# Designs tried in a protein design chat: VHH binders against Integrator complex subunit 15 (IntS15). Part 40

Target 1, 373 residues: Integrator complex subunit 15 (IntS15), of Drosophila melanogaster (Fruit fly) (q9vpf9)
Amino acid sequence: MSMSIDSNKLLLRKGDMKLDNYPTCAVEALTRLETLIASRNKQNMVMQIISEFIFLERTPKDGDVRKSQALPISQMNLFQEFQLIIALIEYFSRPGRDATRNAIFLSLFGSHLTPQRSKLLSRLISTAVSGSVAPLLSSAGTWMQQVGCKTPLSLEVAQNIVSDFISYSRKTPEQLKQLPMVGPHFAANFMVAVADLYLNEQRSPTLNPPPDALLDTITEWMMENPTLCQASQQPLVLPAGAIAMPFTTPLAGLLRWVVLAPLVSNRSAYSNLHLSLLRALQQLVSSGESTALPSQDLMQIVKSLQSYCARLAESKTDPQADAAYQKCMERFAQAVQIALSSNCITNQIQLLCLLESLPPHKLMKIVIEAHKK
Key: E = the ipSAE of ESMFold2; O = the ipSAE of ESMFold2 at other seeds; V2 = 0.75 times the mean of E and O plus 0.25 times the DockQ between their complexes.

## First folded at step 17 (VHH)

Design p2 (from n5 with F101V; framework vhh_7qbe_3; at its last look DockQ between E and O 0.72; V2 from the best seeds 0.00; counts 0 for: grease 24.5 > 24.2, SAP .681 > .668)
Fold by ESMFold2 at other seeds, look of step 17:
Structure p2 (fold): chain B 373 residues (1-373), chain A 119 residues (1-119)
Amino acid sequence: as target 1 above (373 residues)
Amino acid sequence: QLQLVESGGGLVQAGGSLRLSCTASGRTYWMGWFRQGPGKEREFVALIYSSGGSTYYADSVKGRFTISRDNAKNTLYLQMNSLKSEDTAVYYCAATPGYLVYSEHFDYWGKGTRVTVSS
């Protein structure tokens, strides 16, 4: 009811919280919300309290003559944003139940997203990586899986990490190198997101390879952490009755990197990554894992190869004589063989038909024939 | 007040396909599809966060149905393949502004679109 939500807000302001003492009112709000966070019928009240007391958002009304009245706007200055980041790191570092911390994180960043919340989230996560703040990274990993690793916000978080730790760093910081040890679930979900940013024609008109330092970091993560691609397999810890969204492993996106890389790069790191991906795929298959390689993602790889072969035709080059194409197909056939033999691919028939449309490759033809019965 | 309008229902032969659409009057992050068959309770079908977001399916439709959405058009889709007689139902679009999703607690509902699958 509108009456009941207004009464609860008045109670919080009169007895529970003081708006005039930021960031203390945000910390008090977080603590008070723990008793409400899991209630099915109080989510609107929780979101309003978060908007008012944590993010200092208000509806544009009296005193705002610029006609921006449709949605809440943030009133936070840069100093208050910094204070909130520190307060959130401290809050999430407290001992507590995982389900509560995860629900709080989702209430902050899974709904009612303003541009300022999105920017603050990216800064918060990069700060947590730099500080090796394991409990916060665990909640961020849960959040990323729940909302999806390829949503615009998750991709922005991933891009911000690449910017902060790879693009604008002299050396890859030890904190990023240790991320799989500190926050394995977040690291796995970060790999899903960052894999989508590179060598992906759905994201860019051209096949842009990842920065060398990022490729090297991901390759080392995969080699040194054999179970990392399984880190998000655990059921999400959420309040009872809440729907837990399924995981996505990074295998499909990273496979796209190694299969398409010969078209744009000669770096040997892709061979090491490819070997690590085959080992990870075999482990996933052996564990009886459900769909790990969605056929739609694999068909995207085929379409990129088709586009490349069309360009070869323009230059009158035979794809079967093109060394880059042959290397792409060798890697692709090896991965598809493992995935098909385990039935880890949805809509297998459509994938096989599309694979047959590519210029012939001996190993791929054998793989297709073995599974078309 | 968010309004949800479904379309795309109809009669289809078993083994066939249909694509349902749901246009929303405003943005929400969590949207899903539910259905109610003749003489049955309304049941969950699929859930999605947003464009490019996480998806979840009831076991009875997994592998055959695909949920997706286009945030620019405020439109939710359900691609239904390999249809069976058991899929005959009124299909409802639903949405929630909340941060936790419960199958029995969605805030906004469409009026439904009928799907009939003949053998």
Scores: ipSAE 0.766, ipTM 0.912, lowest interface PAE 0.6, mean pLDDT 85
Fold by ESMFold2, look of step 18:
Structure p2 (fold): chain B 373 residues (1-373), chain A 119 residues (1-119)
Amino acid sequence: as target 1 above (373 residues)
Amino acid sequence: QLQLVESGGGLVQAGGSLRLSCTASGRTYWMGWFRQGPGKEREFVALIYSSGGSTYYADSVKGRFTISRDNAKNTLYLQMNSLKSEDTAVYYCAATPGYLVYSEHFDYWGKGTRVTVSS
């Protein structure tokens, strides 16, 4: 009893959208969409089915004159949202079918995002972390890489994990501590995202350090999982012909934390994290990995140090005598030395010129001189 | 329904730079640049997801071209450096609402802007 794609769509739409059929119609839709999900010429049909039967969304009515694309209108109540989360956890817990599972995840959360879908995504991922749902977390990791770890969506997910497991918890739950073992790709991408949220003057006028418990968790992850930064380099599993977006390493953002930390914190965890980052960088160099640290990310660190030195000048403090600045530069020089020696930085000449603009530091001066010849 | 309007094309000397812009009339998440040279088939150039998102480049332009977006202005950019005569083409802005991106399948296209690179 083979059915055409149009027959499958018609069966899902006729009589399935009743109040007493939810969440059953969403579960049926997910299963039936698997035959359509990888087809490039059926994506509009898939998105319409998802909108109508899974998220219970309606297009704006015909009486509305629109000159731009409008987002669908959510009709879900709170109970249906909970039912959908449970159904999605169950669906994404099924073993195998990695390309299909990833494509389904992207079809739900990669486009056509309403405020309702964004809320559901964050709740879904937090639930998957609590339940150690490895296949779902694998798909979430693929999703973060495809859309980008620093996009508003990815940052919202990362912020919600910090809220749920760090800010609103008395101590860090075991499930978060084990995340690198359960979902290493997602853990690596989560690190890229949270690194962007803290100690980052592109996001805040002040250097806001991460919460202590988050810092401790990330430091422990790096110390106990030496290959974690390599997890973001795993090939994405997507349907044939689909463009797989490039990875982003957490190394650059976490390096910014450890280099800038002396300006705002005395936590010894930053020294441990710094050592782990140097080891991770050395391991990537030894494995033949190149271009692991984009020069633009490193130049952002220089800009933050320049701003700090400008404030020192206002208070008539000599940077050469400022212990915090000297510690920042020592950590920075150590990382730059390793990266330059192995050509792991793009556009090295531009970076070296910016480094020369900073108040002198003995080790950094040596590093610059060795590589400008 | 979605309108894409390119600008910034022109004549430039080899080794020079040019910046293309594309203004979108509505919301989209995936946008890209394509080009069609004289006597050639249309080819993919670059792809970007939303502001702060992932980027992807054709091998022939990696390191020379930079794609970016300003989502507040609903504008896509292509910064083209170290231009070569082979970069001479009509450049098209494209967008897709899809959840999987294929280089041969975008739903919305601009009219194109001509870039000529003289030797």
Scores: ipSAE 0.722, ipTM 0.892, lowest interface PAE 0.7, mean pLDDT 85
ESMFold2, look of step 17: ipSAE 0.710; ipTM 0.888
ESMFold2 (binder alone), look of step 17: mean pLDDT 83; pTM 0.857
ESMFold2 (binder alone), look of step 18: mean pLDDT 83; pTM 0.859
ESMFold2 at other seeds, look of step 18: ipSAE 0.738; ipTM 0.900
ESMFold2, look of step 19: ipSAE 0.614; ipTM 0.850
ESMFold2 (binder alone), look of step 19: mean pLDDT 83; pTM 0.857
ESMFold2 at other seeds, look of step 19: ipSAE 0.761; ipTM 0.907

Design p3 (from n5 with Y108H; framework vhh_7qbe_3; at its last look DockQ between E and O 0.80; V2 from the best seeds 0.00; counts 0 for: pae E 5.8 > 2)
Fold by ESMFold2, look of step 17:
Structure p3 (fold): chain B 373 residues (1-373), chain A 119 residues (1-119)
Amino acid sequence: as target 1 above (373 residues)
Amino acid sequence: QLQLVESGGGLVQAGGSLRLSCTASGRTYWMGWFRQGPGKEREFVALIYSSGGSTYYADSVKGRFTISRDNAKNTLYLQMNSLKSEDTAVYYCAATPGYLFYSEHFDHWGKGTRVTVSS
């Protein structure tokens, strides 16, 4: 026998949540959400239950601020935050319910988050990485794909992992090194996100290289896991009829790292990463993917090289004599050649014209001539 | 309450281009475009996440239409290129304040803007 949805709403609103009964009300809410999510017209009730009974939030008072324009306010204390993280780890570790777990994860974290929810999400995922909690990391990978790997939500998670495991650690923990084997979909999407954070003039006026330990970790991931870039190509496990967002690969962003790195770094890890990326690119184009490298992403690399060459012109330096520029162009030409040979670039003619605007490089010239017709 | 106002519709020749706009009056997580042709059911066209990072297109418009968003102006755009007579419809802007699993979770709609593609 079951309670009606209106009775459940009344009970949850009126008194099912007590401070001294937390996290019990959150655990009960999670269980009831599984049924409510299946009801396509209960979205507002699902969001209200999540806010009120899981995250312990209230609506802002009317005062000087329009209520509908303000975010909910957290009532959760520090101990309740720890209790919730433990409860979520336990919930998401349960076997055999992939679509349900993914739907719940997306309902909890798939919309614009309050600062408190964002903090909890980051702590939850870092805890799952440290504990090698594969089912939760699988849900986090699906979540990143659904909200977009380069959105503020995903970038905040990626920054917090770098902080927790790279910046505040004497040595990269084994659990982070093993992430591609424990949660390959999440690892691939994490790489898309972190690739966007570094060596990217769309996000910073200067070319900021990744921390050395992060570069080393990503390089080893790519060397040891040659199919990692394909991890997002597996069908998403979502409820029937759900809208599945398209996957992305980390190839374009990591190519930007290796192509632009000579402008700011001499680390040998970039050479190893470059070779691994060429292999991964070859494999993706061979698998029938018609667009492995979006031309817009490649054109951003060209813009960064143009800016560098403008600075060389200010110092009266010939790009042909600049060793860093020549190394950038050699790596770029090798990647472009593979992508063009497989016809996997959108707007190919526009890219070729933009490449011709760069100071000449012998290998790139050959690549352009072979495909300009 | 969230309000959505579309503009930019009109008459265009086949093969031509048109750009639709939708201004939102408040908080949104997902926004999208739908269309309804004469005597047809409403059809999904495209959607975009609030900060513009994740997009999805119906198969019938992939490669021809581009959805984008300007957060500073709180405005959604649909760039329509290589227009065909089949694209003739009233185009609606839609939004949801919650996470989107299904198309029926769009709960805020504009009044629509008409696009006519002539031969």
Scores: ipSAE 0.141, ipTM 0.631, lowest interface PAE 5.8, mean pLDDT 82
Fold by ESMFold2 at other seeds, look of step 17:
Formats: structure tokens, C-alpha cells, sequence
Structure p3 (fold): chain B 373 residues (1-373), chain A 119 residues (1-119)
């Protein structure tokens, strides 16, 4: 056999795999991928094996889809989808070889996401939450960080968790309550995603609060797991030389919830969440992280407060006399004070100028003046 | 099947700013900026998954450069601030359809746009 580049590709050619024995061919493919991924120049073969033998996809023909939209087409029936989920749960239930496991997960779900793969990913993760499958949830957490917690796919996964465990559950299941203990990195990244879905005018024309059960669950997570927001700061376990995407803290999005909540809700859980967020912010500051609250995220809060104050002006209501506005600003000032004291805000001069544009608040004015120099 | 076209390069004084653009002809996945200075190897600058996705920067540009995407326009941007003479290079737009955690997996490249930073 020739040891040329073409000969090496032929030795690893997919023609040696038997497709007719599904899901056996998918299990065999997963095993082969472990060695192929270690050979960093086999990327195209890895993606072809995944497409053809794991997800049972074909390349579109001229009559199926326009060639400029060359998305693989799923040929998997419903029973095969179930079989694949079971096989993936079994594969990802094995502890150890974290870097390889994460690389396989990213190979399956980090690109080439068809509607079929997206559906399977959501079902897989929900199944892993129900089964408390820690190694799989660890890989899912890494995946969310690498693709981004606020991307449509990550938000879809988060929405499916809320649907499966919050919206249609008569009480919060124990598996969800213990998710921070079983999969802390995934739980932290899930919080980033759901924080983006609610009380966020970038996503919705109105300030829609989270479901009460979700709020209560997140509040209990934060109270009972004081290091949870730091879980995203743990070094990613990826193969040597891999590019690790930066973590995203859930603090900024959850802070938006507690700061804006008085505009739409009187739930006392927001007070408990606020206290937990302040403590978590202090812990991130003490860990040496220089950016815990990016100014861009804080500016979203300011814009929502500006919109509210504009509505107060139309009704000729003084913001100084509005109890909801004053409560928003009290919570906001407390968080900003902690972040400014430790230089944990990017572009803080820009933020300070923007904060001055809001109607005056006693504590916020003190905070701004202490840090303008 | 994918074509990438860069624009926005030019001559700029040290400390100045430029904004590079890259228009893609079709679906893109991970996209990034790379650069190659005279007599140097091509080096990574910045990476983004999709509009609103994770971003990553080389240490040499972190804090000075900002990568972004507009998926509706199929356009990738690089806002370059506080430019230094060391930033002089041909800047390439790149994309990969594969899972990305190694820089060598980029397989679609533009022809590049030159940025010259004078002291």
C-alpha cells in the first residue's frame, strides 16, 4: 500500500463501514472518530463519517435543494432517531478522556447543524438532564461555551429545557434542582441562555418576566451553589492546541432580571436572587477576573430604564417619585458599585456617562461621583 | 462554492482606526480574520461563530480589535482601533464548515486586503 497523501485517505475511506446495521454503524463511527480526530488533517473525513453513518444524511441532489444551500438531508426515520439518542447517551455516559469526548461532541454539534441535528441535540440534552448523565452534561456545557450561549441553537436548547422541566412539570423535578451539582458548567451556561430570553428588550418588544418556577429554580441554584457563576471560568478541557472560546458569565443577564423586575413584578424571589448575584460578583472579582460585567450588557439595562422613564414623562410622572424606578436604580447601583470598585467593567467611562443620563438616584449618584476622576 | 471578498484596507497613521469588511457569497459557519505581515507566517487575529456567537481574539489584538457579523448581509467585520506599526499586514477573511478548535481547519479564504500602519 502506498503511503502518499491519497493512499492515506483511501486507507481511512468510509467504504469499509456497513450502513445497513443501524445503530451499529453509528457506534462504530464514534469509535473510529476518536483516532481520526487525533489526526488533525482528517477534518473532512470526520465530517463525512458523521454525516453519513451517524446522522444518516446525504448530499442534496439538483432537484432536492438549490446547490447554494447545500445542507445535508436527513434520511433517518423516527425509530432510528430514538436508537441514535440511546447510543449517544451510552457513549457519552462513559467518564474519562474528557478532551476526546468534548471533541467528539463538538464534531457532532459544533457545525453542520441541520434541523435534524438540532432536534436530536435538544432531545439528547433533555434526556441527559433527566438521567443526571454528568459526562454528557459536561460536554454539553463545553459545547455551549464554544458556539455561544446566546446563539439561536443554544437558546433553542434552553427553551426546550424550560419546556420539559418547568412549563409542563407540576413541580420542579429533583434532577433539575440538582443540575448545578451534576453539570455545573452546563447549568451556568443554561443560565446565560435563559437570562437572555426574558426581561430583555433586545429579544422581545416588551419586558416579559421568566416563568415563576424558572425564577424560583434559578434563585435556589444561586443560593445553594455559591460557586456556580464561576463554573464557566474553569479551564476548558479540549485537545492540545485547540482554540478555547472565552466564558460568558450569567451575572450580567441575571442582573438585568433583578434590576428590571420592579417594572413588571413584585415577586420576592428577585430580592433573594439580587443578594446572591452581588455575592457571586464579589467572588468573581476576588478570583482575578478583570471583566465580570461587560459594559455592553449593562447598557442594555440603561436603555430599558430610559424607555420606562420616557413613558413616565408622557404620563407626567416624576421618576424620583416612582417606586419601581427607584427600586430598579437601588439594585443597579449596588451591583455597579461592586464592579467599579474592582475595575470589573469594560469601557467604564462610557458606562458612567450613560448612567448620568438617567434621572437622578441617590446611591447611583454617589457611585458615579466616587469613580469619575 | 463559497467566495469571500474583503474590503476596507488602506494606509493609516499609528493610533488610528480602520474597519474591514468581508462579504460572503453563501452560507458561512465559523468565520475569522487572519493576517500575514511581510516575511511572516499567517497568524490568527479573531474568530466568531455566528451573529451573536462566541468571539475569540489573539492576545496581540485583544482590547483593540472587535470582530462582528451581520448574518442578514452575510458580512463579517473587523473594527481595528489603536493601530500599531506591528499591525501592518495583508488581512484575510476565512471560514470553515467544520468543527473549530484548531486554526488550520479554515478552508475558505479571501484574497486579502492590505493594511499599512505608518509610524
Amino acid sequence: as target 1 above (373 residues)
Amino acid sequence: QLQLVESGGGLVQAGGSLRLSCTASGRTYWMGWFRQGPGKEREFVALIYSSGGSTYYADSVKGRFTISRDNAKNTLYLQMNSLKSEDTAVYYCAATPGYLFYSEHFDHWGKGTRVTVSS
Scores: ipSAE 0.318, ipTM 0.729, lowest interface PAE 3.8, mean pLDDT 83
ESMFold2 (binder alone), look of step 17: mean pLDDT 83; pTM 0.855

Design p4 (from n4 with V103I; framework vhh_nb_b201; at its last look DockQ between E and O 0.73; V2 from the best seeds 0.00; counts 0 for: pae O 3.2 > 2)
Fold by ESMFold2 at other seeds, look of step 17:
Structure p4 (fold): chain B 373 residues (1-373), chain A 121 residues (1-121)
Amino acid sequence: as target 1 above (373 residues)
Amino acid sequence: QVQLQESGGGLVQAGGSLRLSCAASGRTFSSYWMGWYRQAPGKEREFVALIYSGGSTYYADSVKGRFTISRDNAKNTVYLQMNSLKPEDTAVYYCAATPGYLIYSEHFDYWGQGTQVTVSS
């Protein structure tokens, strides 16, 4: 009975020449991986099949121990890359179980991500957005959660979507505007990633605002899709017994945008986004599915405000007289009050103590006093 | 074949801290998911923490906020920083690795021999 698996492996190696049979060997490998993935102790074999028959990779200089940590090298030409993208779109568009599609997507892109695989992944996802390929986008959403929405892999995908649909596009395409309806889990995880890219001093020495079209798109998503932030909180569909990585929401990152925006921008879109975020925060208690909002993310906002106040001190400007700082604190106080009332943050006492370190603001002081008890 | 060697175990006072290290040998360490498991006497091995090859982390509920897993790909080493230790954390701690795309609490491809952590009151 174990011979059936060995027979499948023999057919893949004997019958399919890499160049002569591409993309046929990749499609055949995909269909056979579904059986192998069910075998939990075959992950090395799955990785080898993916490397050899799907990505056409070979290991450089296998006899040199000093180079034993080298990543595989793709030998695909540009035409083969295009053929693979089309084959993957077709594969993920076929009827099937979500757990199977998600496991296949994770096997392709959840580890061993060479620069070539990462580039192909970004092209694949952009193609799926353009084509509104819901099953693929669902698997990409699961992938993003499993690898982490703020890791370099996810940030690269988010940056490429911004490039493809915002920066190098004259008009935001309808397919991007509709993404929350087509792939809500992916859209929510994309928002987590893209929120980390802008107005974030951990990523850039200065507070760089998002492109105007991106801000408008995110604001529209939040206004028109009231359950979008909850989409990333749904249980992942993975094979039985698999560990699901923790979900996160875009709320903390988007709060950072609206709180810090007065320091760099006068766009009215931030006011609309802020209103949408306050509404989302107010609804968290009533959902019964609210999760702890990590106070560490909110403390990052405090650190950016502290940095701004330090710059005001260098110019001998009083923060209480600075209109931008006062507006930041007004928005922050409103969000903190709602988040505390909705039980959306952890370690509230520590956050409140850190908030006291900022130059005084009338509303924030009231919020702090009300929740210190 | 990947080989794993734990170090840094020992006796520590309740409320104290300890850092475990796991040195890995073999190819593609940076592509591996790395994890820590523990086994108290008379109990099954249980999951503690894991770190994805890209850096994302996951923790058992019993250790969240107290333990931090990290990795140094240049040194092929994974760390477990254990703070606010409790007597219930007493166990043999095992380092584990997999090149996998899915993580199961019951299976990793490679295991270390374990290091004893004892937390006194």
Scores: ipSAE 0.288, ipTM 0.696, lowest interface PAE 3.2, mean pLDDT 82
Fold by ESMFold2, look of step 17:
Structure p4 (fold): chain B 373 residues (1-373), chain A 121 residues (1-121)
Amino acid sequence: as target 1 above (373 residues)
Amino acid sequence: QVQLQESGGGLVQAGGSLRLSCAASGRTFSSYWMGWYRQAPGKEREFVALIYSGGSTYYADSVKGRFTISRDNAKNTVYLQMNSLKPEDTAVYYCAATPGYLIYSEHFDYWGQGTQVTVSS
């Protein structure tokens, strides 16, 4: 479909929209943005329309804020937030082009967000999980990859899902259990995010295990959905010329869980998860655009094990006699062997040298010697 | 409405390291995508690295694994750590910025003046 210059000018006019007709002005804005959304020279106009008519934000006036930063101020009340969530669910459920939906989602949530937008995003995604709203979850998956699965905003979304469906729920809802089938890209990216939140000394001074119900849910996802860790390897659908950020696999973070878990837990679910991760590693095909197991992620595991061994030395405990350390090393050696055989580790020489710094383990020593150059 | 100034260029031997800085002035630095480009004599300007305000990064294949882009929002500064330098890395390096929600390697809204990096054999 062709549009005249006069028709395009009418679609670009935000002066025809009225704020006192909420949420109708937000719905109208979303429709009008579809023509503008992929234009490189109209992104500022798109952001202004979204701020004013969708999120009801105003720019602080000169003298209202005497500090160096002028962030938009949201004027939405709680009822309008609910109305917007419903409008967005309906909008993203419409038939349409994936590139357009993804670009709209990024225009709403891909820039530095106000606190109100961040809260609304978390509620929107939780609502979409509860409603099994596949097109919205597909756009959210693209969004997580584009902004980064381990960034504060993505972690906030992941924490909100854990809160809504695990912590404050008496029983894990079927909608969360089915998430890999409804939104596999989002489920994979959610796993990257939650893997970063738990058993991770870069995030917390202690090794905090995931909640039992979350662990059980992710273990079941991995067992029942053998291609889930590869769901993000498909190219993102974005407007022509836009840079697609590389995907991140959940494998490295989940491996950290199963390797470090013996230090803090006896739960047998980690054994099932470990088996699923080994199978996923055996099936992995490395891509030149992404690394499935960056050596940096594996070196983080080594650092946590080194810290534990330092504590064993202070208590005069031989690592060879420590059952937890031996279990950690057994799992780690098994994963490293498969990953090396599958050529899915970058900088493997650096990793092998670092592994030699750990107290010796029979299987790990065999793995190192088999792959030395 | 934003000004970018690069620094840290110079002469370095092959295999060496150099750290470039880009100081930004103006509003909303923490919301900007920041990038580095380079231009060798007689060649077109080419993409080097990109960093999202939330920290996600993207690199040209020619520098992947050797260069690291980072940002310090408190100092309004973007860095390019350049390790294992090769003579083909010789170029003028430019800092770039955009507030957009879609990023295109051919278009950024703001550009710095450039800083020379020379890598000798």
Scores: ipSAE 0.476, ipTM 0.764, lowest interface PAE 1.5, mean pLDDT 84
ESMFold2 (binder alone), look of step 17: mean pLDDT 84; pTM 0.859

